# Ledger of designs, part 107: VH-VL binders against q9umr5

Target 1, 268 residues: q9umr5
Amino acid sequence: SYKPVIVVHGLFDSSYSFRHLLEYINETHPGTVVTVLDLFDGRESLRPLWEQVQGFREAVVPIMAKAPQGVHLICYSQGGLVCRALLSVMDDHNVDSFISLSSPQMGQYGDTDYLKWLFPTSMRSNLYRICYSPWGQEFSICNYWHDPHHDDLYLNASSFLALINGERDHPNATVWRKNFLRVGHLVLIGGPDDGVITPWQSSFFGFYDANETVLEMEEQLVYLRDSFGLKTLLARGAIVRCPMAGISHTAWHSNRTLYETCIEPWLS

## First folded at step 5 (VH-VL)

Design q37 (framework fv_nofazinlimab)
Fold by OpenDDE, second read of step 6:
Structure q37 (fold): chain C 268 residues (1-268), chain A 123 residues (1-123), chain B 112 residues (1-112)
Amino acid sequence: as target 1 above (268 residues)
Amino acid sequence: QVQLVQSGAEVKKPGSSVKVSCKASGGTFSDYAISWVRQAPGQGLEYLGYIIPIFGTANYNEKFKGRVTITADKSTSTAYMELSSLRSEDTAVYYCARTQYDILTGYSDHDYWGQGTMVTVSS
Amino acid sequence: DVVMTQSPLSLPVTLGQPASISCRSSQSLVYSDGNTYLNWFQQRPGQSPRRLIYKVSNRDSGVPDRFSGSGSGTDFTLKISRVEAEDVGVYYCMQGLHWPYTFGQGTKLEIK
């Protein structure tokens, strides 16, 4: 039998968005128990990510317990960060494949439809004034806002991304790294035509430097320092990068070609 | 194409409450805020507050000292404004307006307005 | 609260002639993003307010080019180059920067 699949949605999303993915999984892996977690849907996805992590943890623990052979996680967009954090805080997870589906794993610094809605008259360069305040950190999107021009503010104010990245020292850094390294495979999916994740390389742990030049994962301090285990995972062949062009952000979970190429191979 | 349709006129007694609805159509309700503005007969415009439906959060003019409650139902694309402890001075046409909101600046653009709801408070 | 002061409050105009309305804010309406958050609304008799101008000088869609907005900081002006019969109504300036948002008293434009 196939290992259960747990799906975590993204910002302003719900389980309904994954109807095609469910269809694909059922078709190619019949009998797979797929659970799309309907937590923090819609506006509730704006709640602090740590709160979401706790909620999702409560939901996945029973599923994992019933699947001693392991489970697969498919985590979309913001959900990818939730899942990474989840795997960092859980010392007993049994995740075989962690599929990060177009997630801003190294953060976000760019306009999205959601950001345009929230900041219609503001430039992305101004968001640090809100996001790196105590008030701003009450919003999920600010939890992974990564302003390359305000690194000090990011490191000091980010209550989520900076912590799970191990960029700011904290007492649980070593344990979280250990926990995260329990994952069998980290499958990173994204692409240049996403249109939301900015830069799109963030889905592969790439990100802007202070000059807004995109550096790859291997050039990131978190990798070089192996702060949460990326270097170790890469060394053991546990990181899979699956870039794909021609896919918009809202289509990652519904594109058949993408599924077959980047997702399906890891559901066995 | 975008329309805001408000509920009908209301006649209320002092001390009572009134709840006015504003249904949005022709656009994406969740992508905008809904503001409420009133206008007493022959007078100017006064801002009551606004709601960001996607957040479920509202901001109020403190002048009303908690008498105003603004809510939204995303499923029906409808915003509501409830005013309690009504006074004769609350007699006015109440307008809803679609608002482009910026949480950084607090700026609001009011590009579409409802037809208005007359609320009369009299003994 | 920010006080918006319009002048004049009554504006009788002959058809075809220009009109000018002044609006002054008690505080600057310029934000750090460089924008100035001043709007102009038109309210025709028996109708809801209609936004004409946003951010000082930008005309909304469908607004005739005879309407123009100008100003900076705390002083703003709405001009109508050639008043038409359909321009009869009350005009309001509004600041959308400082909460609570506030309107001017309104200027009633009438045809002589």
Scores: ipSAE 0.029, ipTM 0.595, lowest interface PAE 3.1, mean pLDDT 92
Fold by ESMFold2-Fast, scan of step 5:
Structure q37 (fold): chain C 268 residues (1-268), chain A 123 residues (1-123), chain B 112 residues (1-112)
Amino acid sequence: as target 1 above (268 residues)
Amino acid sequence: QVQLVQSGAEVKKPGSSVKVSCKASGGTFSDYAISWVRQAPGQGLEYLGYIIPIFGTANYNEKFKGRVTITADKSTSTAYMELSSLRSEDTAVYYCARTQYDILTGYSDHDYWGQGTMVTVSS
Amino acid sequence: DVVMTQSPLSLPVTLGQPASISCRSSQSLVYSDGNTYLNWFQQRPGQSPRRLIYKVSNRDSGVPDRFSGSGSGTDFTLKISRVEAEDVGVYYCMQGLHWPYTFGQGTKLEIK
């Protein structure tokens, strides 16, 4: 029998978006118990990420307890950051494959139509004034806003991403690293035609420097310092990178070729 | 200012489908979400779902999941609500309404409504 | 689903007198940003709903100041300080925080 799969959705999303993914899993791994978590749907996806982590933690505990052989996580967009935190704060998780679908793992810095939808009167260059305030940190999108031109403010003000990435110190960092390292596989998925995640390489732990030149994961301080275990996981052979061109942000969970290439092999 | 104009009244037979349109003006279509709410004759308001055209994301009330589909056509600034497997209980006025998000000022929940489309399901 | 309960459901009122409608939610409507996502709508006979109040107490543009909203957490009130003939209709409270968004059952305001 196959390990259960837990799905965590993204910003302004709901479980309904994953109907095609469920169909694919049922076709290739019949009998798999798939739970798409109906928490923080729609507007509630804007709640602070630590609040979402607490709620999702409560929901995944009984699922993991019923599956002593392990579970898989499929986490889409913003949901990938929730899953990053879950793996760190849970000292008893039994996650085998953590499949991250186009998630801004190093943060977001983009002047896309999607950002303009939430901040119609703001430019990406000035969003740091809002996001790096205490009020701004009450919104999930600001928890992973990473302005490469104001990295000092990001490090001081980010209440979530800077902490979970080990870019700012936290008393629990050693325990979070130990917990995260229990994951069997970290499967990173993303691509240049996403159109939302900016830079798209954020899904692979790459990010902009101060000149907006993308530096890949191996050039990041969090990797070099092994702050939460990326270098250790890569050395262990546990990191899988699966970039795919031609896929827009809302299509990652409904593309059959993507599923067969990047997801299906990791659902034991 | 903002105006939402809906398609005309429909009379449908049980088991058929209906597709109602909602055309938006007075702003960029992608700047807001479009919600669908219905009202049976003499009854209260019931939420069907919404679409956020810019994300391509639609969300549905579980009560209608599997029967309702909400779509948007950016080229014509028009949102659509399609309800299938119609029953007499689906006889209602169907409204579209907009929600504009702005984190700085908060959400403008359902601030403008269409005129409504009467859908009658009878044999 | 969050249940929105209005009282009274039928409100006969004399012209020029005040009117008050209560709305109770089964869960808190306070968001982490400090705002409370409770709206009030008016539906005149044969017309579409019109939003009167958003975030508990903020009046929409063009809404007369005789309309006011108040409340916190789960208990909310819409007041009309001096009812006029044009106020006849059904009033709905709505929560816009928890999916699916839900409306109260409506309060029909009628002139005696």
Scores: ipSAE 0.119, ipTM 0.646, lowest interface PAE 4.2, mean pLDDT 90

Design q38 (framework fv_nofazinlimab)
Fold by ESMFold2-Fast, scan of step 5:
Structure q38 (fold): chain C 268 residues (1-268), chain A 123 residues (1-123), chain B 112 residues (1-112)
Amino acid sequence: as target 1 above (268 residues)
Amino acid sequence: QVQLVQSGAEVKKPGSSVKVSCKASGGTFSDYAISWVRQAPGQGLEYLGYIIPIFGTANYNEKFKGRVTITADKSTSTAYMELSSLRSEDTAVYYCARTQYDILTGYSDHDYWGQGTMVTVSS
Amino acid sequence: DVVMTQSPLSLPVTLGQPASISCRSSQSLVYSDGNTYLNWFQQRPGQSPRRLIYKVSNRDSGVPDRFSGSGSGTDFTLKISRVEAEDVGVYYCMQGTEWPYTFGQGTKLEIK
């Protein structure tokens, strides 16, 4: 039968957002056991990402233990970062396909509806003052705020993203890399019309330099140093890139063409 | 239902200060920015500033910087606006307003208003 | 600061007739995220302001569909398709794009 699928949602999200995704999976892979984790829903999605990782870890352990042939992860938006950390901290995970739906893998730097909601009068240029404070790092959105004009502050203050990307040293870095490399496939999905993830290439490990020019994954120090295994995965043929235009941020989990093209082939 | 309840009317002498409270009930306090707007008798609306309770960060209209301080106590779901060095021109009704953002619909401004607090400055 | 200019400032209307209020901003209200933060408020005599419209054309919950907003850039309009007695009050446009947020002077709607 098909491997179980575990779904991890994003910022201010709920299980209802994945109703169409569940329908698509049921149509193409009938009998698949799909678990949408309903932890850290709504406002609770603002809690620190390491806290979320701990909670999701507790929820996925029994699911993985019952599936000796492996599981698939589908992780949306902020949830993709939670899944990145899960794959690194779990020395016994059995994930085959990690499917990342428009997740800011190298961070976020942009004025979006999310920022306007939290900081109605703020601009992306001054958010570093809040996010790189001790108080700011208690909120998930600041855990992956990556200001390219204050990279020194990002490297020093980021309690989550800089660590999981290996941009700042951590005692567990070698073990985290070993664990992450156990994944069968890293399926990266995103696109230019997302409207929230900025730059959209962050979903493919690209990001702004100090002049706000996007550098792709292969030009990033984390790739070149192979800090957590991207270069090794790419050499194994284990990284899949599936960009698609015309899809807004809240539609990645409810577009049939996207599902058939980018997700369905990786659900065994 | 969500309500914002403000403290009662104040009569102050020039040069003194006033501190108006705004207590939120019926909803999640920290999810929202709390704004302060005033209205002089028979005149229009003027924005003083706002606070984002989850961060404790406040922003002020430059016209009032140095005289206005906005704070929030999330344990009591109460925001405060203190205005110092009062002048007769500060006589106005002071309103607090809660700004909610709905990610799905994209709206962000002034979904609930307090009843207003009349502050009268006279010698 | 962004200056918001409303016209007319006084609007006498006959019950059941349409009413229209214009609002112009001194600069574009399109924010860096592509959204336009132009709101319309109603203030009935002796009451707190109440939001009617947010982001140019979106009607707030509980607001009758006879109220509509339109516009782009620097020119915006609030329309009431059929004025009712309870619509008496002052209407304000407000921009939330540039700090400090600013209001128009207000338009007083009166039944003649």
Scores: ipSAE 0.007, ipTM 0.449, lowest interface PAE 8.9, mean pLDDT 87

Design q39 (framework fv_nofazinlimab)
Fold by ESMFold2-Fast, scan of step 5:
Structure q39 (fold): chain C 268 residues (1-268), chain A 123 residues (1-123), chain B 112 residues (1-112)
Amino acid sequence: as target 1 above (268 residues)
Amino acid sequence: QVQLVQSGAEVKKPGSSVKVSCKASGGTFSDYAISWVRQAPGQGLEYLGYIIPIFGTANYNEKFKGRVTITADKSTSTAYMELSSLRSEDTAVYYCARTQYDILTGYSDHDYWGQGTMVTVSS
Amino acid sequence: DVVMTQSPLSLPVTLGQPASISCRSSQSLVYSDGNTYLNWFQQRPGQSPRRLIYKVSNRDSGVPDRFSGSGSGTDFTLKISRVEAEDVGVYYCMQGTHFPYTFGQGTKLEIK
């Protein structure tokens, strides 16, 4: 009776991280078929995002085909960007709710302890030097690195995020926008105490300007130009914003109150 | 100026593995990527993969995925290429080469090469 | 994978005369940053490859000005204005735009 749920994990993550989320879904929506995709786990999560999109697409096609009434996506952290691209490249997806758990939708610009573990010799102000090279773009984290002080380099060099956000032209942009607009609900979740996603408002399509002042979604050119359909979705009442304080990055998929408030209402 | 010095020639039996080293000197090891390229006797150049020491991660050509492992030891400024399940077709000179990927100091694609290491696989 | 095709594969040249090598790629080598990562390498007998040209037309330090590179998109040329004896060797074009990076099959330059 309930639509199947597909879960896409984040950077250095695996399906095991979602055991609490699966328990919550089983309690509130018993009988829901939940598939946590075991692709690009651990170190493999560093593979280029377009490569990950291709692999996840192949896994998702048979699940969607078996559920003509539709499916829900729950996509965590970096996984939210994979899901953004899936919804754009698939001209036949039947996603009802796309639930984005603290995903850097406008990009990442922060050298938190988590990123320092990954890049111990680089600070946020210098990471653009590596990320915007051809070599850097072969790593997933660099595919969504968005340095607000070098926005021209981001626009020209980003092989993934700038394209799916419509910030740079692509031959498929019109088709990608049409496909993305098929989604029933875009549920955005994030919060100020995340500690990893910087700025945290990136999870809600807000981002830094050149002075590191956060501009919200409605002030972004991608929204104003309706580049991939955000303005259209908002006008339909299809965008849900669910910010919550007090939740760290690794806790979004294991907090019961967060689940009941932000996720449960969107699982039919 | 960066110099890349490789380990000496190896003779291996089919089915064994070989590990070739490439020691960087005269520069900052973490500022560049190290690529591995091979050349069979009398043949052209074939790309195996690369490592970016600052990330601790590598990318491999699909043809060698599962057989090649590229690693780096930052403390000794040395990159390694290990090739397993050796076949006679793996007989080649193996080269390491540097790419400077820092866009401010100038992207420099495979600008310095090691002297090469002859790996002979004989049955 | 991007296929790199060189022509000719064998290039006998009279000393002091010009030489030209063509390189064609199966797809555009323009990267998203607007740069074209097409390189030319020289390999003298028994030696490691040496980069002569990077980004289509930029000559490496120490490379004689008789070497020049040109081209765009998928069609590239390496020219030697006056061939000298030390130019004997195999010349390779290489694309660094699309992983895995690929080389042309090589052009053997020899004095006739």
Scores: ipSAE 0.054, ipTM 0.585, lowest interface PAE 5.3, mean pLDDT 89

Design q40 (framework fv_nofazinlimab)
Fold by ESMFold2-Fast, scan of step 5:
Structure q40 (fold): chain C 268 residues (1-268), chain A 123 residues (1-123), chain B 112 residues (1-112)
Amino acid sequence: as target 1 above (268 residues)
Amino acid sequence: QVQLVQSGAEVKKPGSSVKVSCKASGGTFSDYAISWVRQAPGQGLEYLGYIIPIFGTANYNEKFKGRVTITADKSTSTAYMELSSLRSEDTAVYYCARTQYDILTGYSDHDYWGQGTMVTVSS
Amino acid sequence: DVVMTQSPLSLPVTLGQPASISCRSSQSLVYSDGNTYLNWFQQRPGQSPRRLIYKVSNRDSGVPDRFSGSGSGTDFTLKISRVEAEDVGVYYCMQGTHWPFTFGQGTKLEIK
């Protein structure tokens, strides 16, 4: 009766983080088969995102094959970018709802405590020197580092985000767009009190311009050019935006009000 | 499984330096960070610093800043902690430990500590 | 630095009975990501410390389910539902939220 749900975790995370989410789903949609993928946990979440995409792809294929009626994806933080790429590279995915929980869809540009732990002497203004090198692109966090003051370097060096967003050309772009457009609903969730995703509007495809002024999704060239289908999805009525204040980064999967308002309606 | 093996006990004179090694086996050395913690005889635990080998970055407790240096050699899968200008108060067992996933990752499958290295500072 | 205060410092317990250790921090241990990085360690006589609990309530692999952690903000508790002989040792709480990481004074658990 209910479609299966596949959960993809974020940076430095594991399946245990979703125990409350699983409780909520069981309460409102009893009998739902929920699979939280235990791949690239902890330190392995730093592996290049294309490597993660391949591993998660192998894990989701049998789940999707057993559910001809379709599946739902709930993808948290960095996991939302993995899911973006999955939907593009899979020629035959049957995803109905793609629920993105506070994921940096246009990238990250912020001094977070995570960065201070990994790079104690670095500031957001100089991380581009590391991230936009071939060595830096071997780490997931650098795959979606988007420095608005070095957009030329981002466009040339990003091996992941610039490609899946259609900001830099790729031989597979047309096929990736066609595949992504098969999704039933794109549910975007995020908020100003997240404290990690910077700018928080990145979760809604907004991002900084060169003056660090946030431009919303409809002002992005990615949207205007319809590079991977955002404009088409919006016109189809398939994009849902659910911002909520008062929620910190790790509370998105453990807040009942958030679940009832933003997630539950999309778990048919 | 990962095992951390530390160098043997040292007896040092005040004002000298000591360099303790921590060799990792049973896993990819660069996949985790290595922390250094000490314990004076009959006392509690005190954090000195950590190193993240994959990025070559280290961070130090301010109490030891300028006296402690933590390094890593990927070719030998070995981390080092060097403490200079030794005083009698530095007499302690020094432990290396795999930096817990909860500090950097929010998940940890296993917690691994070295056996400890006794450093005695005496005249 | 964040001060971690444990109570009691000495805990004599009858075999098979429950035991409880409290840990209080001088400031909130909630990290910017919303996680609380409060850990519990066990150190048996002559051995290296071993982590039992991470992020307040999560058990490490191989840790018996008789150990449980709870708490929030600045107040935390480690509980052992049924103390066994092998549980003798010193227990430390440790915060990983604020640099430098700091440990409590330790609670010595002894069988009476």
Scores: ipSAE 0.250, ipTM 0.679, lowest interface PAE 4.4, mean pLDDT 89
Fold by OpenDDE, second read of step 6:
Structure q40 (fold): chain C 268 residues (1-268), chain A 123 residues (1-123), chain B 112 residues (1-112)
Amino acid sequence: as target 1 above (268 residues)
Amino acid sequence: QVQLVQSGAEVKKPGSSVKVSCKASGGTFSDYAISWVRQAPGQGLEYLGYIIPIFGTANYNEKFKGRVTITADKSTSTAYMELSSLRSEDTAVYYCARTQYDILTGYSDHDYWGQGTMVTVSS
Amino acid sequence: DVVMTQSPLSLPVTLGQPASISCRSSQSLVYSDGNTYLNWFQQRPGQSPRRLIYKVSNRDSGVPDRFSGSGSGTDFTLKISRVEAEDVGVYYCMQGTHWPFTFGQGTKLEIK
């Protein structure tokens, strides 16, 4: 039998968004128990990410317990960060494949239409004033806002991304790294035509430097320092990068070609 | 001129709920956070929580978590504070206050206050 | 929670004389953005609180220049150079750096 699949949705999302993915999984891996976690849907997805991590943890623990052979995680958009954090805090998870589906794994720094809806008067260059304030970190989007021009503020104010990245020292860094390294495979999915994740390379742990030049994963300090295990995972062949063009952000979970190419191989 | 106008005084029984409104005018509601602070008679100020209406989610003082619900209606520029399971100790004047978000300069917290709403909890 | 401690709690002042209120926080109020979110509020009898000072030393519009705020880290002071009759009321310091935001006990300023 196939290992159970747990799906975690993204910002302003719900389980309904994954109806096509469920169909694809059912067709190609019949009998697979797929659970799309219906937590923190819609506006509730704006709750602090640590709160979400706790909620999702409570939901996945019993699923994992019933699947001693392991489970697969498919985590979309913001959900990918939730899942990474989840795997970092769980010392007993049994995740075989962690599929990060167009997730801003290295943060977000873009003012797309999606963000403009949340910040109609904001500009990308000034959003740090909100996100790195005592008020901003209470909202999920700000938890992974990564302003390359204000790295000091990011490192000091980010209550989520900077911590799970090990970019700011904390007493759980070593343990979180150990926990995260329990994952069998880290499957990173994203693409240049996403239109939301900015830069799109963030899905592959690439990100802007101070000049807004995109550097790849291997050039990031978190990799070089192996702060949460990326270097180790890569060395053991556990990181899979699956870029795909021509897919918009809201289509990653519903594109059949993407599924067959980037997701399906890791559900066996 | 920015104004916050709150609903009228309330008298409630223990165990009941109260919902206070705060209507904002003279500014762009979506650019603000609305905070709720209460003050028992002859006492100091206590923070309940706040909401950023454009987000639609609130942050609460853990002391009141589970009993307080803060919401906002952007269409009417009105924020609400509902307090459930009322106790005599909840007798207080409840204030709403505005925090302005300025993308260019930061934020200015609690620069405008409502007139207050007296909530009396008595059997 | 951050504890804000004001002193004195009662402040009788003669008209025309200066007044000073101290506010101490249990931890630093310097936020990661470099700002210190310490406010001073005035509450006149029967009125809502009114912000006088924000970020330690900035006066709100309409606040007389006889009011001044100073301090850093954990120690802050509100000064009134010449107390006037209209200054009667309770003054609160508030920190907006650490959630949950907290107020001092209040200082009741009265005219002797």
Scores: ipSAE 0.220, ipTM 0.697, lowest interface PAE 1.7, mean pLDDT 92

Design q41 (framework fv_nofazinlimab)
Fold by ESMFold2-Fast, scan of step 5:
Structure q41 (fold): chain C 268 residues (1-268), chain A 123 residues (1-123), chain B 112 residues (1-112)
Amino acid sequence: as target 1 above (268 residues)
Amino acid sequence: QVQLVQSGAEVKKPGSSVKVSCKASGGTFSDYAISWVRQAPGQGLEYLGYIIPIFGTANYNEKFKGRVTITADKSTSTAYMELSSLRSEDTAVYYCARTQYDILTGYSDHDYWGQGTMVTVSS
Amino acid sequence: DVVMTQSPLSLPVTLGQPASISCRSSQSLVYSDGNTYLNWFQQRPGQSPRRLIYEVSNRDSGVPDRFSGSGSGTDFTLKISRVEAEDVGVYYCMQGTHWPYTFGQGTKLEIK
């Protein structure tokens, strides 16, 4: 039988968004137990990411306990960051495939319609003033705001992303790295037509330098220093990169070709 | 120019709940965090929690063990603090306060407080 | 929770003389952004609290320059260079670095 699949949604999202994904899984892997976690839906997705990690952790523990053969994670958008932290904080996770579906793994720096809805008078160049304050760090989108022109503030103020990426030192870093390295496969999915994740290469651990030139994963200090295990995973053959053009941000979980190419092969 | 006006004094029995309002005038309500602080008679100040109305996100002091709920209604520019399972120890003046992030500088040099609402819990 | 300790708790001062209030925190108040979120509040009898100082040393708009704040890490001071009759009240330090935000126990300033 197939390993159970746990699905974690994104910003302003809910379990309802995954109805097509569930349909695809049922067609290609009939009998798979799929649990779409119905936590932090809609506005609650704005709550601090560490709070979300705690809530999702409580939900995944019994699922993992019932599946000694292992589980798969499919984590969409912001949910991919929640799953990154889950894999680091859980001493006993049994995740085989971690499928990161267009998630801003190195952070977000973009003027998108979603951001303009939240901050209609702000430009991306000024958002660091709000996000890197104690108040700003109390909501999820600021936990992964990564202004490449104020990297010093990002490193010092990010209460979440800079810590789980090992970009700033933390007492738990060694344990988090050990836990993360237990994952079987890290499947990274994203593409240039996403329209929300900026830069789109953030889904593949690439990001802007101070001139807004994208540097790929292998050029990042977090990779070169192996801060949380990316270099070790790549050397082990455990990182899968699956970029696809023509897919908008809200379509990653409902595109059949994407599913067949990038997701289906990793659902054992 | 910004004014916070709170609802009137309340007298409640133990075990009941109270909901205090804080209406903001002047400026844009949604752009500010609204905090709630209480002061028992002759005692110091204690922080209950806050809400960021633009996001609908609230955070609470764990000391209140899930008894406090803070909400905001943007259409009426009003924040609410509801405290349930009232005890005599909850007798206090409850204050709301407003702090704005200045979009260019970060922290505002202007902090506004409501007049306070006396909540008395007695049988 | 971060404990904020004020000294003295009672401060009788002669009109026109300086006054000083100390505030100590059980943990460093330097936030990860490099800022120190230490505030000072004044509460006159029968009134709501009023913030005098934010981020250690910055005066709120409308606060007289006779009020000044200083300090770093865990040790902070509020100074009044020349006490006036209107300064009577209770003064509180407050930290906004660590959740939950906490206040000192208060210092009652009285004219001798």
Scores: ipSAE 0.014, ipTM 0.507, lowest interface PAE 7.2, mean pLDDT 88

